# Ledger of designs, part 10: VH-VL binders against Imidazole glycerol phosphate synthase subunit HisH (hisH)

Target 1, 225 residues: Imidazole glycerol phosphate synthase subunit HisH (hisH), of Colwellia psychrerythraea (q47xb5)
Amino acid sequence: MTSAKNVIVDTGCANLSSVKFAVERLGFEVTITDDITIIQQAEKVIFPGVGSAKHAMKNIKAKNLEAALQGLTQPVLGFCLGMQLMTESSTEGKKSSTEGNNDDNTSHIVPCLNLIPTNVEPLKAQGNRLPHMGWNTLTQVSNHPIFKGISEGDYFYFVHSFAAPISEYTIASCEYGSTFSAAIAKDNFIGCQFHPERSSALGSKIIQNFLELDSTELNQELVNL

## First folded at step 9 (VH-VL; framework fv_ofatumumab)

Design B37 (from h27y with heavy chain I58T, light chain N93E)
Fold by ESMFold2-Fast, scan of step 9:
Structure B37 (fold): chain C 225 residues (1-225), chain A 122 residues (1-122), chain B 107 residues (1-107)
Amino acid sequence: as target 1 above (225 residues)
Amino acid sequence: EVQLVESGGGLVQPGRSLRLSCAASGFTFDDYAMHWVRQAPGKGLEWVSTISWNSGYTGYADSVKGRFTISRDNAKKSLYLQMNSLRAEDTALYYCAKGPYDWVFGSYFDYWGQGTTVTVSS
Amino acid sequence: EIVLTQSPATLSLSPGERATLSCRASQSVYSYLAWYQQKPGQAPRLLIYDASNRATGIPARFSGSGSGTDFTLTISSLEPEDFAVYYCQQYDEWPYTFGQGTRLEIK
């Protein structure tokens, strides 16, 4: 086995080559791995994902990664589904739908890693197209270190149907029919709903800011919105 | 409205290659995941491969992994399947299918093409 | 992989009758299940997604129910055009898998 400074967690859900390339393009080395020891020893951990929270959580549990991820003390950056997996739970799991009368079926709620104590729920798009797909602006941006050089009104690429609401953990907001958390953070865990690897120069800046973070600084109490 | 038209099928000898194409129209192609599903003569449906809207994520059935490559050209609104090292077991009607959103996970197939026949023989 | 088992393999009924088709999963797929109709020489057509949501343009006589491992497709009153092969598909996890099909035949 080998050690690595920067790792991308392989949850088994997706091809992670595009994320690896985005990191390497910035001049950093990075290893895709599901090895618990390599992940635990890394200086920086990137936790990407696409698709269903339920699929990702099943794979995380099958690979025995749940406890390992929950115990990480170094900086961890999740994006899109990776952010959602950091919450307490996601309603991204499908609910049985009803027809006929007003009888409702139970929504399927997916327990997640509970690294940041908020929840993911269906995006309240208020008649706008779902998924929320395309370029959209950050409406509020905190002083969190990952936002160095990022301002309100800056465009990032989104593709999602579920979102975390505004909470004490919100470090950036976005509006698409309703206001939701574009990014959340608690201690060493940082998640962004947008896809930095798809967000051109600004997305590259988020990744660079994360990889240049001082672990000591990030483990201190965070300033949120 | 939505149309998917496959082409590129034919008779091919074992060990050789074919490239299937699917031309899409009637929807914003680059907003959706695309898929290949096959059906052997007289048999049921088998998922073959999937690709996200931006080609960032792909998946393959174990039976074709390492031999088939899915790709797309969003400017041309086209989906492709490069099939290498073909086997008799790959003989099937190959359908191009559209997902309901851009994700490759949690996807059903809301529209299908008419299929293109691949016969691996002799 | 998740195995989907459809029953019966063949169902022989007359127009106007109710058809009930079963799909059982080897493990829970929650509500991540779709139903398709396929006629000879034609591509499959989506009927139901998320176990019970009717796809656009699908007649009200088609309905889906169930969750977890047990799913049912019901056609309340068969029309002549409904005699076809029906497939269920799970999309809870990769690889995506289909049932072996139920052939609905005219008695």
Scores: ipSAE 0.006, ipTM 0.469, lowest interface PAE 9.0, mean pLDDT 86

Design B39 (from h27y with heavy chain T50G, light chain W94Y)
Fold by ESMFold2-Fast, scan of step 9:
Structure B39 (fold): chain C 225 residues (1-225), chain A 122 residues (1-122), chain B 107 residues (1-107)
Amino acid sequence: as target 1 above (225 residues)
Amino acid sequence: EVQLVESGGGLVQPGRSLRLSCAASGFTFDDYAMHWVRQAPGKGLEWVSGISWNSGYIGYADSVKGRFTISRDNAKKSLYLQMNSLRAEDTALYYCAKGPYDWVFGSYFDYWGQGTTVTVSS
Amino acid sequence: EIVLTQSPATLSLSPGERATLSCRASQSVYSYLAWYQQKPGQAPRLLIYDASNRATGIPARFSGSGSGTDFTLTISSLEPEDFAVYYCQQYDNYPYTFGQGTRLEIK
């Protein structure tokens, strides 16, 4: 393909087939690609991911996608890891595994794309099981256009152990031991910690709202959480 | 070539503990998630536990949650499974298995060891 | 947890015949499904991942299809070495679960 209207970025570590299926089921065509020119010329960019920020960033750098992604001006929607890659960094610890091992007091920070100036940190689950896995509700929802027809109390599917904290960029929140950002946004970059492609009719609505999004709607007066 | 060699299996009494080890070679161990999958005699496969490259993400099957602890030592290229409060139903061949990426979630298993046998007496 | 049901439990065929093995999920797993082959005394071997992608070194006679809840593994023309137990596995949701297996045996 030399051009495409809707694009799914191929970072080499995302479960791309389910995302492609979710888009196509709504009647939209979409192209999976790592071609910088095709991505830059697309009207809508979906940036999915599963896995670790370290592996994804390694692939992004190997494909020379960093600058291309940072320079995008059209709407971009990230899912789960894709949202985390939009932040400044992901705080992932690394330690030697030994029976009876104590905290080595060493942290390995993974620098990300810095599209939305917040950070990903370990989820403060307050004794609840990690990962945060399963259906959970949005506790607060802003008037952002991707949430047209979405309300507080609506269920979405989550699977994560790290989260972005509540900040000026939060457009939806969720509670699991502590309150965290279920979705974040800045300008044309929008990220969801949940998996819209797995969140039944409501998840499909998020994807539809994004694909039907007029870029001028992102410049309207919006209320963040 | 990729090799995974399990050890530490044996005969143990109910309620006791056992620690399994898996020695990896032929790939960059700390770039991949690792898993334990078991198979009871004459039965099918059951995923037990998985751990990401950096030990930051860990999952367990409900049947072993609270009793088993997965861990890894990247410097030694080794994966471990600490098995506490063992039950007769834990009797199985335990396989060390490699995920295709550094992430434990969304994983299938591209390489498997030969397994180590754990027998828990009635 | 997601339950995978494989059918038939046992399939008796001759070399040269086509084998069709079914795996059904209790809820959608999208395309996050893998197939494994296991011979007696051996560890499982990955055949198919993401429902339809052949693993490295797997012969073209093996193919996977399906999405959502219904999946099929097809062996277009059975070779003697293909008689084994076949397992499907979903990796859409924790805990990862396997089907109970289909035993493919020589008629």
Scores: ipSAE 0.007, ipTM 0.533, lowest interface PAE 10.2, mean pLDDT 86

Design B4 (from h27y with heavy chain N54H I58T)
Fold by ESMFold2-Fast, scan of step 9:
Structure B4 (fold): chain C 225 residues (1-225), chain A 122 residues (1-122), chain B 107 residues (1-107)
Amino acid sequence: as target 1 above (225 residues)
Amino acid sequence: EVQLVESGGGLVQPGRSLRLSCAASGFTFDDYAMHWVRQAPGKGLEWVSTISWHSGYTGYADSVKGRFTISRDNAKKSLYLQMNSLRAEDTALYYCAKGPYDWVFGSYFDYWGQGTTVTVSS
Amino acid sequence: EIVLTQSPATLSLSPGERATLSCRASQSVYSYLAWYQQKPGQAPRLLIYDASNRATGIPARFSGSGSGTDFTLTISSLEPEDFAVYYCQQYDNWPYTFGQGTRLEIK
């Protein structure tokens, strides 16, 4: 069986090629795969996502990836939706096509992988336009290894309408009508709400820092805000 | 198989309104973003509007913003475009198009209907 | 808005020949670029997405390449049914924009 050092998990995401190109431009090889054995044996796992948590979780379950992802012990980096899937749950609103006789029976909460014990909720934009789209700054940045060479005030590209709130797992924050987690981490699982593959040299630095990361550098006491 | 069928087009005078409909089949309608794209006679493609799977997020081309309203009815598997204050430059074939996922950003158009013709003329 | 410029405007070739169509973006769209084929009287058909991924049911003779600002659609050996207008589309940012099209015509 063929092993791969770096992998991108194939959860049916439409933007996998852009993530692959961002990694390859840094001089790293990376394999897109949904093969459980290859993912488990990889040294680094990138977990991207585009779309809703509901669609992504449906695909993860259809590919039998849920338990495999939950059992990973090597460093895992999630982008945007990938970060959101690492949480306990995401709130996505109501669907008329799933309506029942009782409004309380309409499910708008999507259970996710529960790798990092926080939740994703609609962004409290306080009158600002949704989605939060464009360049915005990190307002606080922890000493987490993925932020080597990254400082408060550095610009990253965001496009989202849902966010995780500030919690003990927050390693970087951003403000858009309210303060939310630009990045979260627990143990080997790291997620960023921004799109490093779209974030110029600084986004490339995040990807590079992750791919060069030693597992021994992941210490929760040193990396939290 | 995926099928999108547009209707509601026709000849209308400037300043009037028209409502386009798109009936979807062959896929789980409420799991995907939906879009309207138009093409003026002999011209290229122009994106008009987009809507998320739950209708919470919409987008519009600047040329139609404030005049057109996109909406959907997931129970009926239908997409709509309410076109108000129509202008001669709105004359085009209007296509209903499906996105590859439920999100309104980062969307290409994987399936298209045959289109419905809107002609705005005095 | 992001402007996409396609070249050439018209490409005249014979069946069996290789076609190379270009799309250039006014700013980086990374790999968020799709290619469509449109035949007279028909709706556009998706050929390529994410710059290089072939859509379901699209023949292997169609391939896409490029990233950033410069993109190419290649048809390795033209079939009679391939003579059509081809459009590129970026989806990096709103508004979504299309190129002006390249018309592939038979000699």
Scores: ipSAE 0.006, ipTM 0.539, lowest interface PAE 9.8, mean pLDDT 86

Design B40 (from h27y with heavy chain W53S Y108S)
Fold by ESMFold2-Fast, scan of step 9:
Structure B40 (fold): chain C 225 residues (1-225), chain A 122 residues (1-122), chain B 107 residues (1-107)
Amino acid sequence: as target 1 above (225 residues)
Amino acid sequence: EVQLVESGGGLVQPGRSLRLSCAASGFTFDDYAMHWVRQAPGKGLEWVSTISSNSGYIGYADSVKGRFTISRDNAKKSLYLQMNSLRAEDTALYYCAKGPYDWVFGSSFDYWGQGTTVTVSS
Amino acid sequence: EIVLTQSPATLSLSPGERATLSCRASQSVYSYLAWYQQKPGQAPRLLIYDASNRATGIPARFSGSGSGTDFTLTISSLEPEDFAVYYCQQYDNWPYTFGQGTRLEIK
């Protein structure tokens, strides 16, 4: 048993084999693991996910990964649900203090890892079909190192019904009835709402940029949209 | 248009085997979790099995675990259910169903086939 | 496993009337609940997902509401084609479970 340079966190809620294949196709070695020590000692951590934030957080807690993930100091890249789990919370309902009952919408709020201080809410699709499913463009792209070789108008694959709004942590945007965060970042934590492992050559470029990233590049001033 | 067409059902004796197939069209088959749901005559719906897009995650109802095997062939856009050691209580209409994304632990079923009938009787 | 209880078992109404169908979960499923319609000899059809979102192609007369343990499917003005069996399904926890169904019959 040895330490791994690159790690994919096994949360039990993602197509881990396709993520592993996407990394290995670029010439990098990567290990799928839920071992806290291997994750903590890795140089790069990929945090993928699809589906329900509630189920993913339940699995993370059951595997005793919550504190370990929160303490990571190396670069971490989340995909889709993985990005959403990096936020403070995921919600499907509106809070209503006017009802006089704190339990009104409490069950709709799923506390997440709180690595990037924004929240996930239902996508304001403005009459467009949900989920937002298929190829769509990045409408604005920051100077973040993850986007080297990526431009406004580039296509990525999305499949989601919930999104993080535009905030000071947004590093790329997308429009589907309303504008939402296609990617967010804070310090060493980077999340993409799209699926790089399904997004052809441009998705591969995101993964490559991440795996070639160093801490010096992350100390660059974050230019928000 | 999304279409799911099941086949392979029939009358079979207890202890025997059947293999069900589901042919998918109208969507990118290899991007979605697929499911089998059954309905006994005059009864409600019962989930049977689930498979992720790359076959990395598979689940079964306790009633069929160890006897049924779900599989898929993404190149052929086909879902399968191998049913071994069949029992009278497996008698049902078997539906192929699509999930809205690649997630096997929390899915609704947005599209269903018309089903294939399995009757286990002496 | 999570048990879903639908009520009433049978609801007898006339076209033009409002139908209200209930689904109760043995524990909170948040909003991870779907509703299906099944007509004799046909596969179930998804009507509502995430408790309140109408599926593609479903008429505006169908609406869903509720959260946690108590959910309602409402048909605002019944059409002849709406007389069918309705099932709720939870997808908060695995295994997936369905309610026993409510049969909506013409009076």
Scores: ipSAE 0.000, ipTM 0.448, lowest interface PAE 14.6, mean pLDDT 85

Design B41 (from h27y with heavy chain W53D, light chain Y30F)
Fold by ESMFold2-Fast, scan of step 9:
Structure B41 (fold): chain C 225 residues (1-225), chain A 122 residues (1-122), chain B 107 residues (1-107)
Amino acid sequence: as target 1 above (225 residues)
Amino acid sequence: EVQLVESGGGLVQPGRSLRLSCAASGFTFDDYAMHWVRQAPGKGLEWVSTISDNSGYIGYADSVKGRFTISRDNAKKSLYLQMNSLRAEDTALYYCAKGPYDWVFGSYFDYWGQGTTVTVSS
Amino acid sequence: EIVLTQSPATLSLSPGERATLSCRASQSVFSYLAWYQQKPGQAPRLLIYDASNRATGIPARFSGSGSGTDFTLTISSLEPEDFAVYYCQQYDNWPYTFGQGTRLEIK
């Protein structure tokens, strides 16, 4: 058969090779693809991203991936921009116009995949430098299967200027001037604001937990909620 | 044809300020990240600063943090570097460089200007 | 910061010979490595990106290979215009860093 077990969605992301290497170091095979049929038939889908939500959504639409991604029923794990694209919308797609005559033109909401009903907004860093770049701790961690062996106070690597606020979909939090969602989840869709592929042994554990995840475990969790 | 033209360099005393400009043409300026890279006389290349397409992401080399400010004006298709508290070690040819996409992480430099010389006298 | 070490510092060859230039990273940069050529009085020119992809307009005699920590730029048959300084650059992480350069000179 031609079905790939594990897939990395090719959205034109600059860190695709680092994600592939992180998966392969754990002993798993993974295929980078933008083929709708291969993605739909995969057992696990990784959805990484860097860059602006506006350009990523243009690329997703140009590749006819929007409806395919929205229809996935198997576990899907998004990293950084990939997590942000899972939300309803992002303000990250603003095009800066330094012509000060019309400030309305610099404020745009970028519609995203609407897989998890929250939104991405500028990080309220309260005087701390942007982007939030470097190692930081998870301040709260849920009992979600992705966090098996992960605890409050564990360090992960972040690089971002936009974040999802705390909501009912938050499964881990982080503080950088303000509290934001380090990870969010709904049904089969899981997103991490941090970069597991760059977060050393703990990041590898997140990826391993995801790749070993039984979809039945997610179904049981949904019944219990 | 992609063109990047730097200006604003010159001789300046230590502790003073200088503003560099870069005029871009031949591509859709507001779709790409832009960067400053410098080269001291007879030395190699050193990354200075980077800015995303919408100014949402900005980065600096540790040697210039707190002293230099990168900015862009997409309507004017221009990139800027405001250099404050200049030091002798800032003496270099400063290149304006274009990234291959809109974001600053994971960027190489596909097009470069000819550079503008900054000399900090000591 | 990720340190890139280029070797040799200077490579003396004749036109028509094969040149092999090395770049080693202090930690894995996967395939996020670019090569640039710089001639005296000129800006750097992108040759190779993502370790092995030739930039637009770059002659086929230039090729890149490697991944992780060990990278090579090869010029299969040197032309007179190829004698220049060559730099590698990693873009896996900030700060972006360059190697110290290899000077390719006529023997």
Scores: ipSAE 0.007, ipTM 0.538, lowest interface PAE 9.4, mean pLDDT 86

Design B44 (from h27y with heavy chain Y101F, light chain Y91S)
Fold by ESMFold2-Fast, scan of step 9:
Structure B44 (fold): chain C 225 residues (1-225), chain A 122 residues (1-122), chain B 107 residues (1-107)
Amino acid sequence: as target 1 above (225 residues)
Amino acid sequence: EVQLVESGGGLVQPGRSLRLSCAASGFTFDDYAMHWVRQAPGKGLEWVSTISWNSGYIGYADSVKGRFTISRDNAKKSLYLQMNSLRAEDTALYYCAKGPFDWVFGSYFDYWGQGTTVTVSS
Amino acid sequence: EIVLTQSPATLSLSPGERATLSCRASQSVYSYLAWYQQKPGQAPRLLIYDASNRATGIPARFSGSGSGTDFTLTISSLEPEDFAVYYCQQSDNWPYTFGQGTRLEIK
């Protein structure tokens, strides 16, 4: 109770029960908590979320989790919004659709945790519908340990209107009008724009790879995207 | 406290257009997702459309995709539904509804307006 | 789309009795389920959100339970004002969907 091997951070966002069920179906125990001590002492930390970076950051700050999350040295896996919160900032205040009405209090930048030095911006969908919602393929996949048994062309479930661009931190890409980061990583912090907990057997594989991850594997050289 | 007032409904012929408006008061409008939900006479509730606080996430029911456009004006504290190519099956009471947060997934409708009636008939 | 099926379609009870209303989803909606009450000529009123949390101002006799695909709304002791139509709603995925409603009527 006072310690847990695997933890899901309670950021106050929806999606916690679905992530817990996905972990438990693989035979792992996991605890949902916002207790700083339990989070810091965990071997693996899952950082999920759905919704806006603005509201999530307000909740993180209200729970005094910001510094604790920034100081984690064990492996951390973020899903969707959780990945976005790992970046330097989100421009989610800017419109990702609807031409001719973008000047009205929609240009706010939301500072995030700055664990991975990239940014989240409106997805350049090039006429495709937003949100990017449904099954889509990974177009490039690095040799990062999280992707053991995962290949280019494998389908994952996405639901988002904002994305991180391709950068030195990209470990998998996806195409939806433009190419964006399907996953990013730096040191012990790993983020997936897709929802592994909703991506069937392949999503379960991502979660399993993370929970079985030897932290020493993160110090190995990664293939560039 | 929280008030949502719909307007713009009326009798319209098939194939025509209507624009619904919802005036919000009693809360910080640009901190919340907003929604349109309709109810045909004597029938149940049907979700129509959703828009996040910043218009970054917009969703539609399959029955209205390509015909309806949801939008919001945060400075005017107003939500809109532009309804094009109206069909008899669009006849319903249209409710403006407030989400509990600025995001859309996991959303529910904590406050509702009184509704505005749209009748599509020749 | 996720289909929500409510049962029974009509429930006839007397004041003071316990009411149990069911909502089943065609696939898991986790805990992303809300319950609403609607009286004739009125807009719906939120009762329960996230499967089991009572909305502000809702009497303690209303409770929600369940997760995944099976959900229940319970009214522990009916009062005259509770006779209305009740709807469940999921927000796990687009499109958001409602159940067809359960009508609670006086026996």
Scores: ipSAE 0.012, ipTM 0.562, lowest interface PAE 8.6, mean pLDDT 86

Design B5 (from h27y with heavy chain N54D P100S)
Fold by ESMFold2-Fast, scan of step 9:
Structure B5 (fold): chain C 225 residues (1-225), chain A 122 residues (1-122), chain B 107 residues (1-107)
Amino acid sequence: as target 1 above (225 residues)
Amino acid sequence: EVQLVESGGGLVQPGRSLRLSCAASGFTFDDYAMHWVRQAPGKGLEWVSTISWDSGYIGYADSVKGRFTISRDNAKKSLYLQMNSLRAEDTALYYCAKGSYDWVFGSYFDYWGQGTTVTVSS
Amino acid sequence: EIVLTQSPATLSLSPGERATLSCRASQSVYSYLAWYQQKPGQAPRLLIYDASNRATGIPARFSGSGSGTDFTLTISSLEPEDFAVYYCQQYDNWPYTFGQGTRLEIK
């Protein structure tokens, strides 16, 4: 049989090599694939995303991955856009600049995978520059297993202009003009707004915690912030 | 075959304006970020500006911020650079470049046009 | 801003020889590094992206390696058409930056 223990979902993402390198340097084997059978049979699934939610969802649908991803029961970890695609919808299409020029400022609602019942909205940066780009701290961190060895005040790398608000699914928060979800989780689906593959030793710790995760740990009630 | 054709360059006095255009063909224009890169005579490459597929994300080099405006028209498959308050140090060959995917971060420049020359001189 | 430093500034070699070009970043750019070739009077051409992936149509003699801050472009056996200026570029963060270039010239 064609099988792999750890997989990275190939949604046409340009940054798959960096995610693969981040996993392999920890001593794990990982396969990049869009094969539904291989994804479904994997023990761990990493769901990276880059680009806009609209184009990512277009690519997911073109590869017939939508239903397959929605049906996964093993642990799944999404990075950045991958986290956003796990929500009900993303609001995008607005310009990052709010300066008055004669441009259309209309937002789009993009239906996503609806794995975690929250939504992605424009980040309320309160006059701070967008995108939120660079190193920033986790302001609150739950007892979720992926945060073993991670504490409030630890730095992670962010690059985003859209964010999920604080909700019952928030497992870590961050502040940039307003407080938003740095990470969210529901059952087997876990998403990080930050980039673990780019967040130095702490980011590597997140990936390691995920890959070493015993599935029975996710059957326990999650501790809220 | 991917093609990018720049136009709109020329000789201009300091303080004046020019509008550069780039006509794209051979790919689905609205699936990719687009970029402007310049090269001063005898010098290396310098990133100027970038725009996402939907114009939702726009970035500028500090040297041009507030003076240059990048825009795109997906229906016309065209990229633009409106250059205001031009300075002698803006003199360069200006390249239109295609991003590797639809977003502005992690986007390398996989295809380039031949460039259009902008000379700012009194 | 992230500064990219290329070395050597000029490399003089003969056809058939191996060329090794270096690019060093002032801070980690992970694998978000590309290499471009520019011939006189021509636009830059993408050679390598994500540090080690060869772009479409680029001959097998070109290879890239490295991660973090130290990157190398290797041309295993120089052809006459390979004598050009080579630039590295990081696309990890804004502003996007290029190295100053390495000029590869015929001995």
Scores: ipSAE 0.014, ipTM 0.568, lowest interface PAE 8.3, mean pLDDT 86

